# VH-VL binders against Coenzyme F420 hydrogenase subunit gamma (frhG), part 10

Target 1, 258 residues: Coenzyme F420 hydrogenase subunit gamma (frhG), of Methanosarcina barkeri (p80491)
Amino acid sequence: TNKIKIGHVHMSGCTGCLVSLADNNLGLIKILDDYADLVYCLTLADVRHIPEMDVALVEGSVCLQDHESVEDIKETRKKSKIVVALGSCACYGNITRFSRGGQHNQPQHESYLPIGDLIDVDVYIPGCPPSPELIRNVAVMAYLLLEGNEEQKELAGKYLKPLMDLAKRGTSGCFCDLMYDVINQGLCMGCGTCAASCPVHAITLEFGKPQGERDLCIKCGSCYGACPRSFFNLDVIPEFENINEIIANALKEGESDD
Below, E stands for the ipSAE of ESMFold2; O stands for the ipSAE of OpenDDE; V2 stands for 0.75 times the mean of E and O plus 0.25 times the DockQ between their complexes.

## First folded at step 1 (VH-VL)

Design z8 (framework fv_zimberelimab)
Fold by ESMFold2-Fast, scan of step 1:
Structure z8 (fold): chain C 258 residues (1-258), chain A 124 residues (1-124), chain B 110 residues (1-110)
Amino acid sequence: as target 1 above (258 residues)
Amino acid sequence: QLQLQESGPGLVKPSETLTLTCTVSGGSISSSSYYWVWIRQPPGKGLEWIGSIYYSGSTYYNPSLKSRVTVSVDTSKNQFSLKLNSVAATDTALYYCARGGLYKIFGAPYFDYWGQGTLVTVSS
Amino acid sequence: QSALTQPASVSGSPGQSITISCTGTSSDIGAYNYVSWYQQHPGKAPELMIYEVSNRPSGVSDRFSGSKSGNTASLTISGLQAEDEADYYCSSYTSSSTRVFGGGTKLTVL
């Protein structure tokens, strides 16, 4: 009786500007169908009916040259209680410069914005792609935040807080986010994945820790999305040590001994 | 209740522009729950999707016809129209207008209401 | 680009079951659960019989059922009746955001 509506909204599909960036994690959301009214993935280039949703998982960046996509993202915000930016393109986007001044009658390049530049976003899940486990956990915690009892709402709020705080920092993802969330928190294991992911080589490892050169950082968030510790290994927090058990309990799947 | 009715010329000369109009009655064309479609069927042959238009004015066209086709909507008249340029004998067909997107699945690509069709013959 | 393949004709006797196949590719039928089927009697507009692979609109007999396996969708008609004689078309959404139809199948009940 307390089913919520979860929608998976795909903003990609501008003709000639992007290859489909659709996330195939829709199967994970179907696992929750007994506890949520699942709305099929909305490809806004194909579908113009935007339903009311309790939680909208929005993937991809907004093409400014497609005016209808801009209006559709605004309608999505209006009809959703919680908006989640899913993936680094939705969180941080990209802007393509018109370096040659463009063509007089037909611009050759298109501009893409993160969704947070057009609407308020409640939760960020950076990554390219985000892990299936994180997406599942966020969906379940969003359900508990809306429909759980007081104890479950408090637990869900605690789990989602770091991702809500990321959304409040806005659409500029930088190495400074790794410093704040991972390195300064003592979670960095020196794996070098952040340095390997940086498209402008702004990160080096010195004495086992990454060092960022601010002048080279283009604020794309790739290093944050690639960091295995940045997706909030919340199982090191006592309340979330058994996160899989918490999820199973919320979904009433129960556990069998033998 | 909901009815779609095609109208336009029955005969068109080669190289000219074909214009067809679909009048919607018993329902609103400005509903965000639906989109509107043109489909054709040459005599004795199968169905071919021509293009679709949404309440927002966004259009999607069959790539084989994209350079020649334009679909538009007039919400004040509760109508949508098809304009097909540079027609040839191969464009001779029964032309249908239809409604897309219905029931429990938003904007699903299926067509629940169809007009009766209008035959367009391209001479010689 | 994407073409859906249907047999040109199929036949059955009253009371029997018949199945019509519709074969596409991994970019249409294989990619999406958006397969619809249409029945067209001579001189009439097509009528929606099945949508989203297996769902029936109100007013369509439960003798009609749909299914999908891999790149092939199937329409099954049980308890064949003379009134089922018609052309049947499948349709699918594609990864190019287009709609494609099958070539059509003529059902004969004899």
Scores: ipSAE 0.000, ipTM 0.386, lowest interface PAE 18.3, mean pLDDT 73

Design z9 (framework fv_zimberelimab)
Fold by ESMFold2-Fast, scan of step 1:
Structure z9 (fold): chain C 258 residues (1-258), chain A 125 residues (1-125), chain B 110 residues (1-110)
Amino acid sequence: as target 1 above (258 residues)
Amino acid sequence: QLQLQESGPGLVKPSETLTLTCTVSGGSISSSSYYWVWIRQPPGKGLEWIGSIYYSGNTYYNPSLKSRVTVSVDTSKNQFSLKLNSVAATDTALYYCARVSPYYRGWLSNAFDIWGQGTLVTVSS
Amino acid sequence: QSALTQPASVSGSPGQSITISCTGTSSDVGGYNYVSWYQQHPGKAPELMIYDVSNRPSGVSDRFSGSKSGNTASLTISGLQAEDEADYYCSSYTSSSTLVFGGGTKLTVL
């Protein structure tokens, strides 16, 4: 039973992604005890330096004027085998692109970037916050990619490929991505979640379908990450409809009472 | 090794648009680790930052030039370009393209680690 | 402020040390640790000598050092050599999220 080193690195923004992972309850405990060592976490562990990690789950955007934050993200890339951008703030900058220090006007803290603008990122998990199930699944598949047998590595590669391809599209999350990946594929249900999530109100619903205004779009990716149908469009759900069973079997978690 | 090379006209008439292109060779412009920058230097004078671009298309401009300047990137050609509208004699300068190194904390630390040779642009009728 | 203040010229003899100052305000040099220095030989592009106040890139001689006190950054060149004769420019990030350069200093090695 070999464990991998997983770190949680928190940049700027809320702790929603960590809360989402913690909402797995026994899932997080199981990962820590059976399959992974948590080597860095500002909220859970008493570690001050960035250690070597197999998988880094990076949450939040980076403030360019914050000397320590920029150094931390560079060090994280250098010391990690797999870097995961966790949540829309890390993937696309999300609402933090418009964070201007609010009260106590701080112009020097206006520049917040997604982590992919500063380092190379292997996997994107968009969401605000992403579901606890998706975070757990990605962590387990990253484990299998590093420590699994040949069949498990192929399975993990297939599961992660859509999220790796999303990372290769870069840090410019656009309403156009929602249009081509969801709306034009006939997957849109007209729920309006994309419009509700847009910080600049660039999306309106007309005749039950979202319409985007490119002049207002700040390319933050909030609409894509919030869309309940975007996960289906990645062809992950149909191929992995039994993902919970697949993971349980791969990890051999059976609780047969002898 | 990664190199930058400027190209464009050496002479532009007043009121016209100046267009310069920077070609990146020996490496990819589609790196999440770098910003690509235009800087100019009038003859016998100092350096002036014009603007910066990320491979995604995000731009940052000198406020003094913002109304006249557009920087764009073409990742398929490994190039980025400068367009300066309504040129005047005061726009006569050596124009450099440059890169901001990732390990220097990005473009806000203004650490330009690779520069092109520069191209002289004269604005004259 | 449109430019940082540098002396127009400075001179020294081989083996001596010289210092070039770069003065701004609390909204640029004084407010941030993002000061860089560039060396420019006649007919050539500038070359990065110092970044983030005092850090040297790989390949830059340890004879070059940088510091900052209040609103003034300084470049010091020790063991002055003939090849150090060049124009030197400082630059800084500003509170307006822009970049500004100093006016430049011509170093003459006698």
Scores: ipSAE 0.000, ipTM 0.383, lowest interface PAE 19.0, mean pLDDT 74

## First folded at step 2 (VH-VL; framework fv_iscalimab)

Design i11a (from i11 with heavy chain V50R; at its last look DockQ between E and O 0.01; V2 from the best seeds 0.00; counts 0 for: pae O 11.4 > 2, placed apart)
Fold by OpenDDE, look of step 2:
Structure i11a (fold): chain C 258 residues (1-258), chain A 118 residues (1-118), chain B 112 residues (1-112)
Amino acid sequence: as target 1 above (258 residues)
Amino acid sequence: QVQLVESGGGVVQPGRSLRLSCAASGFTFSTYGMHWVRQAPGKGLEWVARISYDGSNKYHADSVKGRFTISRDNSKITLYLQMNSLRTEDTAVYYCAKSGYLPWYDYWGQGTLVTVSS
Amino acid sequence: DIVMTQSPLSLTVTPGEPASISCRSSQSLLYSNGYNYLDWYLQKPGQSPQVLISLGSNRASGVPDRFSGSGSGTDFTLKISRVEAEDVGVYYCMQALQTPRTFGPGTKVDIR
């Protein structure tokens, strides 16, 4: 099959998400060799001539006072079949929401918004940064969704559905999401990953379950993105073996599966 | 570059049979579902049939069910439409269309004209 | 079967003026994944149909930005902000939510 065209669009952020993607090492090489061409990868300052893309991976939030940035994100939506908010900044604003008026070099940049407030987003990948594995898997599934056979497309659709649904839910993350979608559904394994991922340490484990301090929650969505059971909900669990097989086949044998 | 080329159209009498072909190129044919869509002269588009990527599933419009059969040969990279018991109302340009996701039809052939007349 | 309707069936527009075409479905085309399974196609005179909009609002690659799709559920709209001569043809909406796929009757767009 043909390679899909992927672009990385960097808005206001630390580039940590791109680094996480790169941390896939041989997996990333495999993706670039067989499945995707990276046709765009520019920083906000260097954004010129955004090309047509199958998938746009957008990292960072958008500064409203930066008119070029606002135009770039709109152009990204126009030029992309699928727009992915990569990371908590793009999904929910994350720490950039606390940067209002805090710029030293450009104090006029006061408002940072998640990209979903400006454009329609198809897929959320929350995390700060998301795990390399999750980013990898989403890339593979995006490929299959676009270029796979009908069976693969259906499976990819099932896999991505929770992240697509997340994109439709809104531009604010919360520990509450973990409670409603994982803990209350009896899916929590008590692994503690959510607590470890919390940048403000608002989550503790009590009696084998996570407890969140709502007053400390900065609504970054990192806990939900990091949780292995938030993504693998009841709709995806039955396809776990198939998903792993497809990923294993897509990647060289011996690499880690979900 | 993706190309779809229909053939097999012509003038036939009612009750006769005709077999249409669609030769595909420029993409991995065996991984995509294919469709037939027809258009009567001066009329709109009408979905006729769909076949899955491996040919395991076939779907036909009620208007042609029992008379038309969609099939494919992935080794020949060709889509077929066997049309039996043709009727005057089957007169149309027949398009083969490639399944996509975004969009659902990303490529169309130029069509082949089938005229059923006494 | 899902019945698709369009209005108007014909439209004559002055070049540079906007155009709007409505498409309605007999049942909701919104799927559980949050997408509307509706495409817009343009068939120019003497040509095969070509895609304009997918999933209700996604402009296809190469399609000018003067085209936009909106709506959800059972009501959809295709808009052309500034009609050009090359936009002449018949516009079709199509549902892909279920088999059989069904098209709207088409809207013929001409230029004055």
Scores: ipSAE 0.000, ipTM 0.492, lowest interface PAE 11.4, mean pLDDT 86
Fold by ESMFold2, look of step 2:
Structure i11a (fold): chain C 258 residues (1-258), chain A 118 residues (1-118), chain B 112 residues (1-112)
Amino acid sequence: as target 1 above (258 residues)
Amino acid sequence: QVQLVESGGGVVQPGRSLRLSCAASGFTFSTYGMHWVRQAPGKGLEWVARISYDGSNKYHADSVKGRFTISRDNSKITLYLQMNSLRTEDTAVYYCAKSGYLPWYDYWGQGTLVTVSS
Amino acid sequence: DIVMTQSPLSLTVTPGEPASISCRSSQSLLYSNGYNYLDWYLQKPGQSPQVLISLGSNRASGVPDRFSGSGSGTDFTLKISRVEAEDVGVYYCMQALQTPRTFGPGTKVDIR
């Protein structure tokens, strides 16, 4: 069984997305034991140059005035088969790009961009932070996409498709992504998680239906990342039992967020 | 059911003032932006003013800036348009409209006619 | 300001036949999130406007499947696959990208 090379590339972020990955506890250890080598992570390892990677998990937005960060993100693209924008800062810029109430970036002369404004990104995992389960599932599916048999690669591609499609849409989030992929598909349960996760309370539940206000939206994508149905690909539903078995077998624990 | 009901229109002479009201119901008024849009007789639609959910941001079209003021009272669930220094070109049906999450205007009132004539 | 134009300004359609309305903007309405900020509204005779389409192609709640929106950037089209008597009215496109939000001049649709 071949292991894939995974790296964590830290731009202008709070490290909370890496902490969310770490909240998989024993699942993370099993991934590193059996499926992946961590070949780059300056917060965890003292490796000073960007190596070749199969999967780069990039956290944070890019400060344009930090020329080393700009070169590092470009090198990351060159050295990586799959680049993942991990968290709303990497996907959309988050609070560093979209502010309300007069807050400003410090220092005032700095400019921050989502990584997709500088490089092509393959997969978005939005959220501040994304859930540990979503990060784990993407990691397992990336492994299967790269090292699985033909059937596993096909299932991994179907699983990842909504997140890859999200990356193709652009570098500003929209509540309309959730409307397109979940609500208009009849997958909404009315649970209210999207409204509860909105940092600016731009989403309300009116008569059991999510409703939003465009002017309040900071375009962070957190509603999409928090929705339990956003990772449901309609093409995957017939294979749902098989996918759950593959994830559970790979992790040896079943569904857990310990 | 979302409902928007305008009132306060009428016939006035140029230079006079009117205050339009829009009574809202069927939704959480205090979480949505509101708008005024007008339509001159036999003409198309023209945006007039917009106000944020809490009233902290107000926007007016250049054609009415300085003369019209949008406001809201969330405790009375009512949107207002104060129209000062009215001109003959302000003659129109004035619609109250609610912000939508996908469409810019998701619900419209029935409109109130303002006629400015000498 | 973004100027919106529509073509034709008036059309008459035999009931059951398709209709197509063109809308053009002076600037691209495609935003960095991949969506085109264009709405379509219908004003039936003697009524207030009502929303048909948002973001170029999304039907509003309760709008029949016979209405469809397409296009991107500066060129957009509203199609009615089979015109019914209830579809008579004036159709407006509107850019929802930036202030001031601006409407097209309208397209009056009549039946024969």
Scores: ipSAE 0.041, ipTM 0.599, lowest interface PAE 7.7, mean pLDDT 82
ESMFold2 (binder alone), look of step 2: mean pLDDT 91; pTM 0.908

Design i11b (from i11 with heavy chain S52W; at its last look DockQ between E and O 0.01; V2 from the best seeds 0.00; counts 0 for: pae E 12.3 > 2, grease 19.9 > 18.9, placed apart)
Fold by OpenDDE, look of step 2:
Structure i11b (fold): chain C 258 residues (1-258), chain A 118 residues (1-118), chain B 112 residues (1-112)
Amino acid sequence: as target 1 above (258 residues)
Amino acid sequence: QVQLVESGGGVVQPGRSLRLSCAASGFTFSTYGMHWVRQAPGKGLEWVAVIWYDGSNKYHADSVKGRFTISRDNSKITLYLQMNSLRTEDTAVYYCAKSGYLPWYDYWGQGTLVTVSS
Amino acid sequence: DIVMTQSPLSLTVTPGEPASISCRSSQSLLYSNGYNYLDWYLQKPGQSPQVLISLGSNRASGVPDRFSGSGSGTDFTLKISRVEAEDVGVYYCMQALQTPRTFGPGTKVDIR
């Protein structure tokens, strides 16, 4: 098996997404040992130039007043086969969209955009932060997509498809997306995952359905991303067991179907 | 040229075990998933099992689960099917099939006949 | 499991005449990527199966253009525009959307 090259590109953000990735603990170690080389990570390695990468995990939004950041994100797209927006900042701008300048650290920084507004993005991983499990799973599936056999590639494609489609939806997230595309379509199961995923607790369950408070919504898209009826399509659900087995085997945490 | 050659077939009594082999050549064996498909005499094709390119994952049809085990040795470029607790309904020609471009089988072996009879 | 069916189960065709075989699946084989995960195989007498069509409509390498696959979702059709003697055998459709892979019962094609 060939290891893929993964880079973590940090734009404007809190690094919480990387921390979440790191929370995979042994799983992350396994991935790095067997499946991926971390070839770029400003927080972990002093590498000046963005290298060629198979997968770029981009965290944070891009400050337009930071020319270096703007160039870096463009370079990232140029140097990467797959670009992943890691977290709600990268996907949708999130709380950084509310930055209007005057911040103490960099008062001149007043405009922040999700990376999809500047470059083409292949995969969204929404969340603030995304769950460690989701990040891990995406990493594994990315590997399988690139280096797996035909069955693995097929399955990986199925798994990643919803996240790829999410990337195509745009760079704005809102509870309203969940409302329009899931709840109003009669697809809501009343599971409460959306409410649990909301970083600002803007969603409550009423009569078995989520109720969002618009004024509290920070437009992070976490609820939509976390919703099983938005995230997981009907094509993936039947393969859920297989997917879990593949992931488990890849991480040597499970057994094959013998 | 891709070649798949099955062997190990024969006549066995019910309850007995048999191990089939499929010797592969002409392609990078370790990079492709492999399948077993069987065909009872005068009947249609039935998928039996699949094994990942590196043997990391295996899946078996419900009809053989718990009795049959697919495996491979990439160093020997050989696919195996361990068949235990054989039944009369397991009588079939067993084909090994190479995974091709999704989703189809691009190459098949000539098959080996397994006859389970009292 | 996805159940595959075919019709007719047997077909006798005069050489040079067209043939059509239908395949149905118990659930849609159309994936979100726009492709139908349906293959057609031919097993000639005394031979191993060989692929004819993949993903519903793609001819495999070396397959004559007289063979064509069509359909989407749950209904598929294999057509032979001009049946030749070498086309005699049993035709199988197979879904590859999910494990286990399942085959149709087969359609035996003979020549008059």
Scores: ipSAE 0.020, ipTM 0.513, lowest interface PAE 5.1, mean pLDDT 87
Fold by ESMFold2, look of step 2:
Structure i11b (fold): chain C 258 residues (1-258), chain A 118 residues (1-118), chain B 112 residues (1-112)
Amino acid sequence: as target 1 above (258 residues)
Amino acid sequence: QVQLVESGGGVVQPGRSLRLSCAASGFTFSTYGMHWVRQAPGKGLEWVAVIWYDGSNKYHADSVKGRFTISRDNSKITLYLQMNSLRTEDTAVYYCAKSGYLPWYDYWGQGTLVTVSS
Amino acid sequence: DIVMTQSPLSLTVTPGEPASISCRSSQSLLYSNGYNYLDWYLQKPGQSPQVLISLGSNRASGVPDRFSGSGSGTDFTLKISRVEAEDVGVYYCMQALQTPRTFGPGTKVDIR
């Protein structure tokens, strides 16, 4: 029985992305029982080295002036087959990239960067936080990509492709990405999630369509990660119309010898 | 139907002040950023200023920074440009423009002429 | 500030002939997200500007398909496949990458 090794690596973040992962409740327990070992979720002070991992879920941005954090993110890349930027802080920096405040106990920490500025990242899961379902789906697809049969690997590759394409675009996630990938492609359903997720209210809805001001955007990527259509394109939408059923079948197929 | 109507232009002497208004209708004014763009007679377009939907952030071109102030009153559905210490090079038609989806300046007013001359 | 230039500054076209207007920026307008932050506007005689093209190539609503935008980085082109009398006016490119937003000097298009 081949379990994959998953780790959670915490950088400069609020831990909300880990909480969202945990909100999968029984689904998370089933994944850890049958499909994955959680090999890292401790601070480096409690662990002498970052272990080898199949999938590293990295939350938070990296402070350049924190030498240990910079070394840890580089070692995470070296020790991991797949590196996932979990949340908008890891993907794009979010407010940590543009925040300047009095940090009384850390006054010399001035530069916070998304992890993709320091290492190659394979998959983005944007959002502040990303939804529990999106995190679960990526975890299951990562398992299928690594341990599934050829049909399951093809499914996983198609599902992850938009999130991998986000990682290739770089570390700035503006509202215009959502415009190009979703709204201009005719995929927008008018739900308003993008406007509700914008921390600076750069996005509004009028006549069922998002409207935005580029100069107000802080390029955090929250709107893109919260949009239910942001990883779909017209070529793959029919293949994912029953995603929950597909996931349930994939998890059940791995439980041979019932 | 979106409409933007500028007013408050006229002839003033250098060093004086003038306040431009832009009355908006046909859209939810309080949810969009607004811009001022000017055009000197017989010349091209120059961006002047932008204000966020709630008035929280304002940005001005270097040529007018410290002299002009963009503002808005969402309860009166009106955009303003307070123009102090006017110079002859400020002579232009001033347009208000609504930010938009794609393209970003989807609607423009008819403009109001400001002439700074002795 | 990003300096925008246009060529030619004026153009006289026989009705039905194609026309081409070039726009050049002092810095690349291609952002890391793959978009070119370049818009095109038309100002007809006695009117306010109106949008034609956004993000280098996206035609605005109601703009005829004879208008097309192309180019990337620092060099952009607006093409009119068949010029009509209603196309007379001044065409401006504008960079929307950074503040201050800056316009080209304009290209005046007249019919012969």
Scores: ipSAE 0.006, ipTM 0.449, lowest interface PAE 12.3, mean pLDDT 79
ESMFold2 (binder alone), look of step 2: mean pLDDT 90; pTM 0.887

